# Miniprotein binders against q9bqp7: the designs that were tried, part 219

Target 1, 240 residues: q9bqp7
Amino acid sequence: VPQNWFPIFNPERSDKPNASDPSVPLKIPLQRNVIPSVTRVLQQTMTKQQVFLLERWKQRMILELGEDGFKEYTSNVFLQGKRFHEALESILSPQETLKERDENLLKSGYIESVQHILKDVSGVRALESAVQHETLNYIGLLDCVAEYQGKLCVIDWKTSEKPKPFIQSTFDNPLQVVAYMGAMNHDTNYSFQVQCGLIVVAYKDGSPAHPHFMDAELCSQYWTKWLLRLEEYTEKKKNQ
Key: E = the ipSAE of ESMFold2; O = the ipSAE of OpenDDE; V2 = 0.75 times the mean of E and O plus 0.25 times the DockQ between their complexes.

## First folded at step 16 (miniprotein)

Design wh57
Fold by ESMFold2-Fast, scan of step 16:
Structure wh57 (fold): chain B 240 residues (1-240), chain A 103 residues (1-103)
Amino acid sequence: as target 1 above (240 residues)
Amino acid sequence: SERIKRLEELAKEILRLVEELRKITDDPYVLQLLDMAELLAEFALDAAKRGDLEEAEQLLKWAIEYLEWAVEEVKKLGVSPEEIERLEREIEEAKRKLEELRK
């Protein structure tokens, strides 16, 4: 168990709409600083076994693609993910709607993949927005906060291509979501409470994306695991 | 042993080079490469302290590969040629030191 436990939910907040809530989705810029990000904490607390498996995969890919081919593949995976997130932000924000769709087939496939999920998404409250947990001292950039099938969720968009470069495992995806949730629930820049999460895994061939919904109970379970990873990161940095 | 001390020194040098590269770029992709180099060098330092020389050498080799990759990517972003040349030389020196220790 975590030695420095802190609750994920804020008893002073509600998920109910507030009249003072902005009419447009919040987009607070993330500034690089000394406070660790969620992704950095998760990456820096990868196990040695995970690192060796990743390097073994890398060597196999280099044998297949050549060193330059592997580097091109890796940068393309990163760029595809970035473009996918940019496209989703544009689609969900009327102010940033793209007039014409990107002809990039990979981006088009991922966007096609999520269409059935997007039909169930409404009431967008935040897009590509920074969160900070002042008490636990971590920051993050969440993808989206919106209602999915009527429930307010932190939504994280993932591409299916595996393994991803510079990777925590897919088991870390729920930790990432609850870390953003806990930060947002205690961040003074936000007024509402989020209790649910959604991980959407999109496929580049346009196959229907897979939604992984997390209710409040499941979020609480993953929150405990996130607190352990955060403590591991903190101990590691103290002992260097 | 002398070999353990040299591996520890090399791991610390790699960690210093990671921090120097972080000062010249905010590119998210490059920063992820640097995060990997840092993690690998930290595991290498731990391996060296335990006397696991073969594991330490392997981890340092991978850390240096991520540093070389990060420099290559930073070049594409138009960073000062002189600063990049200096960092390339220091990385090549680290690589040479590792190859000498592996012999």
Scores: ipSAE 0.749, ipTM 0.892, lowest interface PAE 1.0, mean pLDDT 85

Design wh58
Fold by ESMFold2-Fast, scan of step 16:
Structure wh58 (fold): chain B 240 residues (1-240), chain A 103 residues (1-103)
Amino acid sequence: as target 1 above (240 residues)
Amino acid sequence: SERIKRLEELAKEILRLVEELRKITDDPYVLQLLDMAELLAEFALDAAKRGDLEEAEQLLKWAIEYLEWAVEEVKKLGVSPEEIERIERELEEAKRKLEELRK
């Protein structure tokens, strides 16, 4: 359906390890510029219905917590998510990096939640690393690229509290994953091919995290939807 | 319509204030709040152009709420206090203009 289609996978790349590949996971810093990020494209192309649903949820929460309570709640959810990502990067990094990390980051209920998933993760190739799609002109910061149960995946770590604060980000998670995947597969800073995705939803109370695996076919389906969102964003910008 | 023109002007003012705040912070939480204010103001502008005044007013009210929230969070970061104070004054003026239109 997209007017300007582009393939998610790069036929010139392999997902097999190369002897010349770095032994340390890649961590390319994200540079702010005029090129839109994946998260900005998704947020700026939310539907009016999605926005109204979010506002209804916000109003219900404010009735329960008060306005100050609601702001404190959402700020804490955001901070816990940030700390969770920092802890995971620390856990998956080389041992010399881990020795310098804050012990408190490694003790959260969210980290307990993902332990069984981490046992199946190996061959880490990138952590908190920037990707850029030079042809489609978007950038992103992915969480992790590693093998999950033997398959190379873009892995996205999510925290969940009940109720959920950001409905749109939850619904768009598969689009984030495939957007990062397509960018990485065509980014000259990387040499490998990723064809699978994994969304891991961790829980604050330490209950077992839920893994949502995306095979190549599912990734291709979500890629088409991502291209439509990117096209909507581009057209919106042209009209401003 | 004078009311349509005033709502369009107010939506554009909110969008300008969003961009001014965006220049003084890289904090991801604040940027998330600003992105929401931007989207709501854009929907408000569209509603005003369609002549849907009540929807435009509601969307502008929500956009201003997110922008006020973003200002509150930026103040906690302790950066650019003079610029924040100026933006805060302009936001209060925008809020007054919207309340005047709703009367």
Scores: ipSAE 0.727, ipTM 0.878, lowest interface PAE 1.1, mean pLDDT 86

Design wh59 (at its last look DockQ between E and O 0.74; V2 from the best seeds 0.77)
Fold by ESMFold2-Fast, scan of step 16:
Structure wh59 (fold): chain B 240 residues (1-240), chain A 103 residues (1-103)
Amino acid sequence: as target 1 above (240 residues)
Amino acid sequence: SERIKRLEELAKEILRLVEELRKITDDPYVLQLLDMAELLAEFALDAAKRGDLEEAEQLLKWAIEYLEWAVEEVKKLGVSPEEIERFERELEEAKRKLEELRK
């Protein structure tokens, strides 16, 4: 699918704050539908090579941890990611009131890891919010839209545990970000435009997180690759 | 020919079980396990159609393992015991069919 038929940026939208924009971050709930999610498209279009590499990693882990140990490890990685995202939403929500239990959650190593990144984050526009591309017919749940060092970004928070069990590879992280960006830029629930992305990789031991900034040109390059994955998914499922 | 047809039928049975289990759970972790089982079963079906029996059998074995793992996780969530018993029974049958074909 050519990029010029489905551009990532919406020429009718401004990337600057609008007077009509809500002062409270948007949080549109994601409803389960037959419309595929970004993560499902990426997972269902993994290559056979990627799947065999994942199975090789799994077998190696099972040799070290045992089958039950591996399943516990996998469940814990998933739970860690969920708690990390919940903590970040709480920290970045101006209306949230932190209770003692929430404060204990916020003292995790992953949260310590991102402290220096959070100092550069302001102007939060959306948190844990659903996006849908009406024309390309896919949905997603983005983590955060905020200014990072003065630039409005789709921000995706990642934990360093690699690979995340049975989820898309880290190679696909930029595709996930631009898919959310393109959807939001064409979603009638949103009035602004985002042209930049940020992937933040946080570490369990509290080591400083690594920010991977994506400018407009890089986002456009990854958007072309996302469109190819979406086309592959559509063709695969149309013939079933 | 007969072995290829049985592998294709087994792959389709696994895909059907994946969709049935999706109807009884909203758990994101379980849904990710089911997505993996679906992908592996689809690769197995393609391998069988190409006549790559060894690859089809290996992929189908992995698909069944992910489905079994998904059923174990749903069981922990307190889903109806009778529904879980049905999936466990059908999975055991699928495992038996695959083992017969591998020989």
Scores: ipSAE 0.769, ipTM 0.898, lowest interface PAE 0.8, mean pLDDT 85
Fold by ESMFold2, look of step 17:
Structure wh59 (fold): chain B 240 residues (1-240), chain A 103 residues (1-103)
Amino acid sequence: as target 1 above (240 residues)
Amino acid sequence: SERIKRLEELAKEILRLVEELRKITDDPYVLQLLDMAELLAEFALDAAKRGDLEEAEQLLKWAIEYLEWAVEEVKKLGVSPEEIERFERELEEAKRKLEELRK
């Protein structure tokens, strides 16, 4: 149980945005500051056991590929994830035209993997947008806020192949979503709130992506776990 | 006790280098490598305080490897080449200190 519990939802805000035809999705710039990011909090609160397991995996890969081969592999996987998010932002932006998009950016198994999900996505309200929880003092960069099958969600896009040496556990994916949700719901740059989440896991070979929907009840359960991780981070850094 | 103190000092030196390098670039790939170096150095500091000297040495070795990797990536960006040469020299010194502690 966190000592400084704070609600994920904001009763002062509507969970149904009134504007049905927004001019542009929000894209609040991420600013450099001393406030920790969601991903940094989750990474810095990894257990020692998790770190040792990742290092063992790294050593096996280095044995197979060599040090330079492993670094090249990791860099390529990271680049593919970056390209995936860039492509999704481009696809979901109503101001961009298809003829102005980089054709190579759109040629990806990951993009093919999510096509069936994108057909159910509408009403995009935010893309690659910064959020800040002004009370709990953390910041994030959420991927997307849009309706999925008629429900307004914080949507987080994940690639199935990740650069393991510095990525979080897949068990942390729901924590990342609810942390963004809580920050957005208490960020003055946003006039509405979101109570649902969606995690979309895409596959490099183009196989259909797996959507993982999170209703308000599930989000509240994971929010408690996020608060514990944030509390752990805060205590760790205070005592150094 | 002497070995514990030297391991703690080396861990703090690595943490200082991580913070200094973090000020040079905002490249997300580099920042992820630096976050790992930081976590490993902090685990090493904790292990040294508990007297787990072999664990502390291993964790510092991994932290230095991540920091070296980060420096290599910043070097590719072409930012501040004189500072990159300083980081490379500091890292070689840190590696020598760690090897001396293992002897």
Scores: ipSAE 0.781, ipTM 0.905, lowest interface PAE 0.8, mean pLDDT 86
Fold by OpenDDE base, look of step 17:
Structure wh59 (fold): chain B 240 residues (1-240), chain A 103 residues (1-103)
Amino acid sequence: as target 1 above (240 residues)
Amino acid sequence: SERIKRLEELAKEILRLVEELRKITDDPYVLQLLDMAELLAEFALDAAKRGDLEEAEQLLKWAIEYLEWAVEEVKKLGVSPEEIERFERELEEAKRKLEELRK
């Protein structure tokens, strides 16, 4: 049990989205500060075993691609992810705010992969927006807040070259989603709360993306795990 | 053990370099590399304190590799060329120290 328990949901906020869908999605900029990001917390609390597995994988890849080849591969993976997020932001943004759509950004296997998911996405409330949990002292940049199949969700878009049909195969992504949910639900910049999460795994070859829906119960379970990771991080940094 | 002490010192030096690089960049990709370098250096420091010298050396090697990668990426971004040259020199010295400890 976490020592510093805090609820994921805010009882002071209505579960009903205020009927006035903002005409424009929120985009709060992330500010650089001493507060750790969700990604930093998760990265810094990886187990030794996880690190060794990762490094073994890296070493195998270096043997296959060479050192420079591996660096290029990793850089390309990162760039592809970035471009995918930019394309999604463009697609999900209101037409009036759309800068000249780089048509080239829309011509990707990843975009093709998520088309069936996008059909079920509506009521976009935030895109690439910063969240801060003031009490628990962490920040993050969430990809999207929107309705998926009529349920308001924090949506996290992921790219993969390998199938991830199970939520368990998404590693710490569920923790990231609930961390964003908890922060948003207690961030004064947001007037609403979310009770659901959605991880969407897009594939480079254009095969149908896998949606991993997280209901309120599952979110609560992962929230407890997130709190434990955050406590571990906090304790680690106090001892440095 | 003198070897333990030197490994601990090297781990602390890498941690210092990571912290200094974080001050000059906000690039998410670089920050991810720095996080790995930091984590590996911390694990190396703990391994050294436990007397697991081979593990400490391996972890330091990996930490340095990530730190080198981070410096290369920062250099591509055109951030503080003079400071980057300093980091490159300090990293070369760290690599030298590690190699001396592995013999």
Scores: ipSAE 0.784, ipTM 0.908, lowest interface PAE 0.6, mean pLDDT 91
ESMFold2 (binder alone), look of step 17: mean pLDDT 86; pTM 0.871

Design wh6
Fold by ESMFold2-Fast, scan of step 16:
Structure wh6 (fold): chain B 240 residues (1-240), chain A 103 residues (1-103)
Amino acid sequence: as target 1 above (240 residues)
Amino acid sequence: SERIKRLEELAKEILRLVEELRKITDDPYVLTLLDMAELLAEFALDAAKRGDLEEAEQLLKWAIEYLEWAVEEVKKLGVSPEEIERLERELEEAKRKLEELRK
């Protein structure tokens, strides 16, 4: 369906480590650019129906918490997510001496929630690292690239409070993962191939996190949907 | 119609205010609120062009709410206070125009 198809995988790359690979996980900083980020493309191409559903949720929350309470709740959810990612980066980094661990985050229910997933994670190759797709002209900041149960994955860590955070949508999570994957597979700053994705949904009360594994076929299917969203974004901005 | 033209003009004004605020801050949370304001204003502009006045007014109201929220958050960061005050005045004028159209 996309007018200009581009492959998600790079046939010249492999998922196996080689001698040229860095001994520590890559952490390329994301620099502000006119090139759109994955999250911006996805947010700017939400449907009107999705936006109205989100506004209905917001109004329900305001009814329960009050306007100030809702703003505090949303700010705290954003902060908790940020701190959760910082804790995971610290835990998965082989160089603990370069990072301080926040004891409050280690006590978090979210960290307890992911413990069983972390036991199956190894061979970390990138953490909080920037990716850019030079041909398709988009950038992103991925959470983690590591082996999950022996398969090299782009791993996206999500926190879930029931109800969900206001500015987040679960149906776009697979698109975010494959967008990062396609960018990394064609980014000259990286040398390896990623063919699988993993979305990990952690819970505040410490209940076991839910892993959503995406094999190569599923990633290819979501990649087509991501390409459509990217085209939608490009068309929208040309008409402004 | 004149009402459609005023709604379109207001939507474009909101989009301009979003871009002005983006020049002031790099805070991820504020940028997320601004992205929502932009999307809502763009839907409002589309609704106005289609003649859906009630939908355009509702979307503009929501866009303005996100802009006000974004301004509130930027003020906590202490960034460009003089520019924030100017943008607050322009946003208040936009709110007044919308309320006048809804009357």
Scores: ipSAE 0.698, ipTM 0.868, lowest interface PAE 1.2, mean pLDDT 85

Design wh60
Fold by ESMFold2-Fast, scan of step 16:
Order: C-alpha cells, then structure tokens, then sequence
Structure wh60 (fold): chain B 240 residues (1-240), chain A 103 residues (1-103)
C-alpha cells in the first residue's frame, strides 16, 4: 500500500455534460517545468530485469540492421507514432473539419486499424491536452477523453511495436491511463469526472486494433500501482 | 576498492553530462534517450555499492551508448555546436576510462 494515498476519483465531479462545458474539445498546452511527467516516472522506475530484456532486444536488432540502421529504425518508429497521434487528433477534432487535413496522415495502416474503434467514439471532451495533479505533483499529456460505447474514457492510442530502448513495459500502459485520469479528475482546468480507461493497440498492417477497456474497479486497482511507482520515483530522486 | 571508486566516479560523470544535455534541448526523443542513460547510470551506482563489478561495467557501457546516441540526435538539431563538441570529448574520455577498468 502506498504511504501517501490519494483517491483517483473526485466526489465533487460527475461525468454528465454541463452547460458551462465547451462545445470544442479542450487542448491545454503542456508547459515544461521541474514537475515530473507520467512517462518520466514510469521510465525512471523501470526494473533492472526490464532493462536487461530491452538491451537483449536492442543487441539482436543491431545484429540485423547495423548500429546506424537500428537508430534509423527507432527514430522512424517514434516518428510514425507521433504522426499516428496527429492523425487521430485531426480526425476527432471538430475544428479540423473546417481546414484542409493532411490526407497522407489519414491513410496509414494504423488509421485503417482503428476505424472500427473510432465508430464507437463520440462526445470528445479533450484532445492532446495537459493534465496536472497539484497535490501529487506530476503532469502528463493525455491523448483523448471521449465516450467509448457510452462510457466516458481516458483513451490512449498505442502502436503495436514492442519494445523500444526508451519505452516502458506493456504492463505500464494501464498505469499511464489511470495516472492521467487521476490528474484530470483533480485538475482545475477540467470540470468533469472520468472513471473508465481505454487502451487501443493499432497495427501497421491495418489489422483490426485491439481495445482494452478498463472499468472503474480496474482503474482503482491500477491507481494503487501507479501511486507505488510515483512513491518509488519520489524516494529515488529525494536522495539525489 | 579502487575499481569501485572509479566506476562510481564514471557513473557520476555520466549523470552530469546527461543534465548538461537536458539544458540545451527540449526534443522529446532526445529526452527519452537521456532518461535511459540516467537510469542506467543509477543502476551502475547500485551495482558498484553491492560490489558487482561485472554488472556495473556492463551497465556503464550501456549508459554511455545511450548518451552517445543522444548527442548524435542533438547534433542533428543544430543547437550549441561548441557545447556539443565539448560534451563529445568528455564522453570519449569516459569511454577510455571504462576500457582501462576492463583491463
């Protein structure tokens, strides 16, 4: 159990729309400061076992591609992930419907992969938006907050590529989602409550993406694990 | 032991170089590479404290590799050429010191 426990849900908020809520999805810019990000906390609390497995994967890739080829491959994967997120923001943003979209970004295999998921997504409330937990002192940039099959969710879009030299383990994906959720639920820039999460794993070849839905109970379970990772990060950095 | 002290000194040098690179770039890809170098250098300090010299040397080698990669990526961004050149020289010295410790 984490020593400095704090609730994931805010009893003063509801998931129902409010007349004062904006009709356009929120996009609060992420401002860099000394406060650690969710991704930094997760990466800095990676286990030695996880690092050794990642290094063995890296060595195998270098044997196949050469050192320069491996670096180019990794840079391209990072760029493809960035473009995938940009395309999704464009597709889900009502503001972009008034502008010419980059159609090349909208035609990728990853976008084809998520089409069946997107048909079940509506009521978008936030896109590429910064969240800050002022009490627990962490920040993040969430991908999307929208209704999935009628449930308001923090939605995180993932590509199927595994693992990278700088990526946290697959086990950390639910922690990332609940960390954003807890921050948003207590961030004064937002007025609504999110209790569910959705991780969508998209495939480059256009194969149907896998949705991993997290109900309120599951989110609460992962929230406890996130608090332990945050505590580990804080203790580690306190001694440096 | 002498070897433990030198491994700790090299890990601390890597941590210092990581922080210097963080001051000259906000690129998210570079920052992720620096985060990995930082984590590995911290693992070196732990391994050295436990007296596991083989593990410490391996982790330090990996930390240096991520730092070199980060420097290469920063050079592509065209920022602070003189500072990058200085960091490259300090990194080469760290590599030489590690090779000395490995016989």
Amino acid sequence: as target 1 above (240 residues)
Amino acid sequence: SERIKRLEELAKEILRLVEELRKITDDPYVLQLLDMAELLAEFVLDAAKRGDLEEAEQLLKWAIEYLEWAVEEVKKLGVSPEEIERLERELEEAKRKLEELRK
Scores: ipSAE 0.719, ipTM 0.875, lowest interface PAE 1.1, mean pLDDT 85

Design wh61
Fold by ESMFold2-Fast, scan of step 16:
Structure wh61 (fold): chain B 240 residues (1-240), chain A 103 residues (1-103)
Amino acid sequence: as target 1 above (240 residues)
Amino acid sequence: SERIKRIEELAKEILRLVEELRKITDDPYVLQLLDMAELLAEFALDAAKRGDLEEAEQLLKWAIEYLEWAVEEVKKLGVSPEEIERLERELEEAKRKLEELRK
């Protein structure tokens, strides 16, 4: 149990649309500062076991691809993920025009992979938008907030060349989602409540993406784990 | 004891280089590489404290590899050639110190 527990949900907020809600999805810019991001907190609190497993994978890849080949591979994976997110932002926001580079990604398979998920997404309220938890002192950049099958969700888009059939195979992804959710629910730039999460794993070969839905109870369970990681990060920082 | 001191000195040097690189770029890919170098150097300090010198040396080697990778990526950005040369020299010195630890 965390020493400094804070609720994920804000009882003063509703997940239902109201007349004061903007008709255009929010896109609050993320500014670099000394406040840690969700991804930095999670990365800096990886276990030694996780790091050694990652290094063993890296060494195997280097043996196969060579040092330069491995670096090129990693750079390409990063670039494809960035393009996938840019394409989805453009698709979900009619006010943003898709670039020629992004159109090429649409033909690669990732967008084909998510078509059946996109069919069930509507009521977009935020895209590539910054969140800040003033009380817990962390920031993040979430991918999307929209209704999935009628439920308002923080949606996180993931790409993978290796199939990830279960939520457990995505390590810290559920923690990212609930961290963004908790921040948004207490961020004065937003007025609504999010109680559900969705992690979508898309495949380059166009095979159907796997949606991992997180209801309010599951989000609350992962929120407790996120608070523990945040406390670990904070204690680590105090001792430096 | 002397070997532990040299491991700690090298780890602190790596952490200093990470901070220097963070001041000259905000590129997200480079920042992720620097985060890995930082974590590995911190694990090396913890390993040294426990007396696990072989693990500490391996972690320092990996940390230096991420630093070298970060410098290579920063060279592709609009950064002063003089700053790059300085960082490359300090990186070579770190590699030399790592080689000395192995002996």
Scores: ipSAE 0.718, ipTM 0.873, lowest interface PAE 1.1, mean pLDDT 84

Design wh62
Fold by ESMFold2-Fast, scan of step 16:
Structure wh62 (fold): chain B 240 residues (1-240), chain A 103 residues (1-103)
Amino acid sequence: as target 1 above (240 residues)
Amino acid sequence: SERIKRLEELAKEILRLVEELRKITDDPYVLQLLDMAELLAEFALDAAKRGDLEEAEQLIKWAIEYLEWAVEEVKKLGVSPEEIERLERELEEAKRKLEELRK
């Protein structure tokens, strides 16, 4: 249904390693620009129903924790998510700078939660790396690109505390993954093709993380939905 | 109506404050709070244009709450005291205007 369709996969690329690929994972820094990020596009195109559901959750939490308690809870959840991503980057990076400080990050319940998933992860090609879609004009910062059970995936690490711990809706996680995938597949800073996604939901108590694998067909379906959200964002911006 | 026009003006004022706050911080946590304030203010503007006063007032109230939260977080980051004080005053004015409309 998108008016300006563009393919998610690049026919000129392969998902197999080649001689031109770097031996260490890529880490291209994200630079703030007027070009919208994936998370901004998704946030700005939330439905009114999603916003009202989020506000009902917020109101319930404020009744239980108080306003200051709710703000502290939300800030703490954000910080724990940040530390979880830092720990995963450290674990998956070559051991060039492993230090005492990093060892403390490796001991969290979230890291225990993902151990069984990490055993199936290999061939890391990118970590905390910026992607840009030059034609569709959006940017993003992806968590990880690696092989999961032999398939090259864009991997998104999530912490979960129900109800919603973050302001943005978790319903958009598959759209975020395919948006990064499509950008990377057409970004000249990268030479390989990704056709699969993986969303890993980790738990603070160390209970086993839940992997949500997305094959090429599913990624193509979510890509169409992402293009619609991007179109909605662009149209909204034009009318302001 | 006059009440609808005042709600539209208030929603636009909130959108302006969001843009000003974005210029003084790159903190990802603050930016997500500002994104929520922007979305809520846009929904409020649409509600006001449709003549839905109750929905517009509620959405503006929520947008102001996210802006207040964002200002509190920016203060912790040690940005310009003068800019923060000015933004706090404008936000308090917006809050007072909303309270007058709800009464």
Scores: ipSAE 0.692, ipTM 0.866, lowest interface PAE 1.1, mean pLDDT 85

Design wh63
Fold by ESMFold2-Fast, scan of step 16:
Structure wh63 (fold): chain B 240 residues (1-240), chain A 103 residues (1-103)
Amino acid sequence: as target 1 above (240 residues)
Amino acid sequence: SERIKRLEELAKEILRLVEELRKITDDPYVLQLLDMAELLAEFALDAAKRGDLEEAEQLFKWAIEYLEWAVEEVKKLGVSPEEIERLERELEEAKRKLEELRK
């Protein structure tokens, strides 16, 4: 059990829309500061085994592609992910303008992959928006908060290739989602409650994306694991 | 003792380079590479303190590879040539220190 345990859900908040909610999704900018981000906490608390497995994968890829080819591959994977997120933000945003719209982004295989999921998404409340847990002192940038099949979710969009993406661990995705959820539920910039998560894995070849839904109980289980990772990060930094 | 002291100096130099690079860019991709360099250098220092010099040297090598990669990516972002040259010199010094430890 974490020593600094804190609840993921805020009993003073509701997940129902209210008349005071903005007509456009919130987009609070993430400011660089000393407070650690969710992604930094997770990355800095990777196990030695995870790091060695990652380095073994890297060496295998370098043997296949060459060092420059591997760097190009990894840069392209990162860029594809960024463009996928930009396209989704554009699709889900009611404020899309002619200058902001990019038809090429909207026609990628990743966007084709996610179409069936998007049909079940509505009531978007936040897009590419910063969250901060004031009590636990961490920040993050979440992809999307919207209703999925009638349930308000923190939605995290992931791209996948058959060679595993180098920089992102799929095993930490649930922790990332609940960390954003807990932060948003206790961030004064937001007034609503999120109790569910959704991880959507989209494919480059347009194959149907896989939705991984997380109910409140599952979110609570992963929240405990996130608190342990945060504790590990804090302890590590104290001992430097 | 002397070897451990030099490994500690190498870790300090790598971590200093990570912080210098973090000051000149907010590019998310570069920041991810720097996070890996930092983690690897910290694991390397931990291995050195445990007396596992072979693992420490390997981890320092990987940390330096991520720093080289980060510098290469920063060059594409239009950072000052003078700043790049300075970073490259510091990176070569870290590489030299790692090679000395292998002797």
Scores: ipSAE 0.714, ipTM 0.875, lowest interface PAE 1.1, mean pLDDT 85

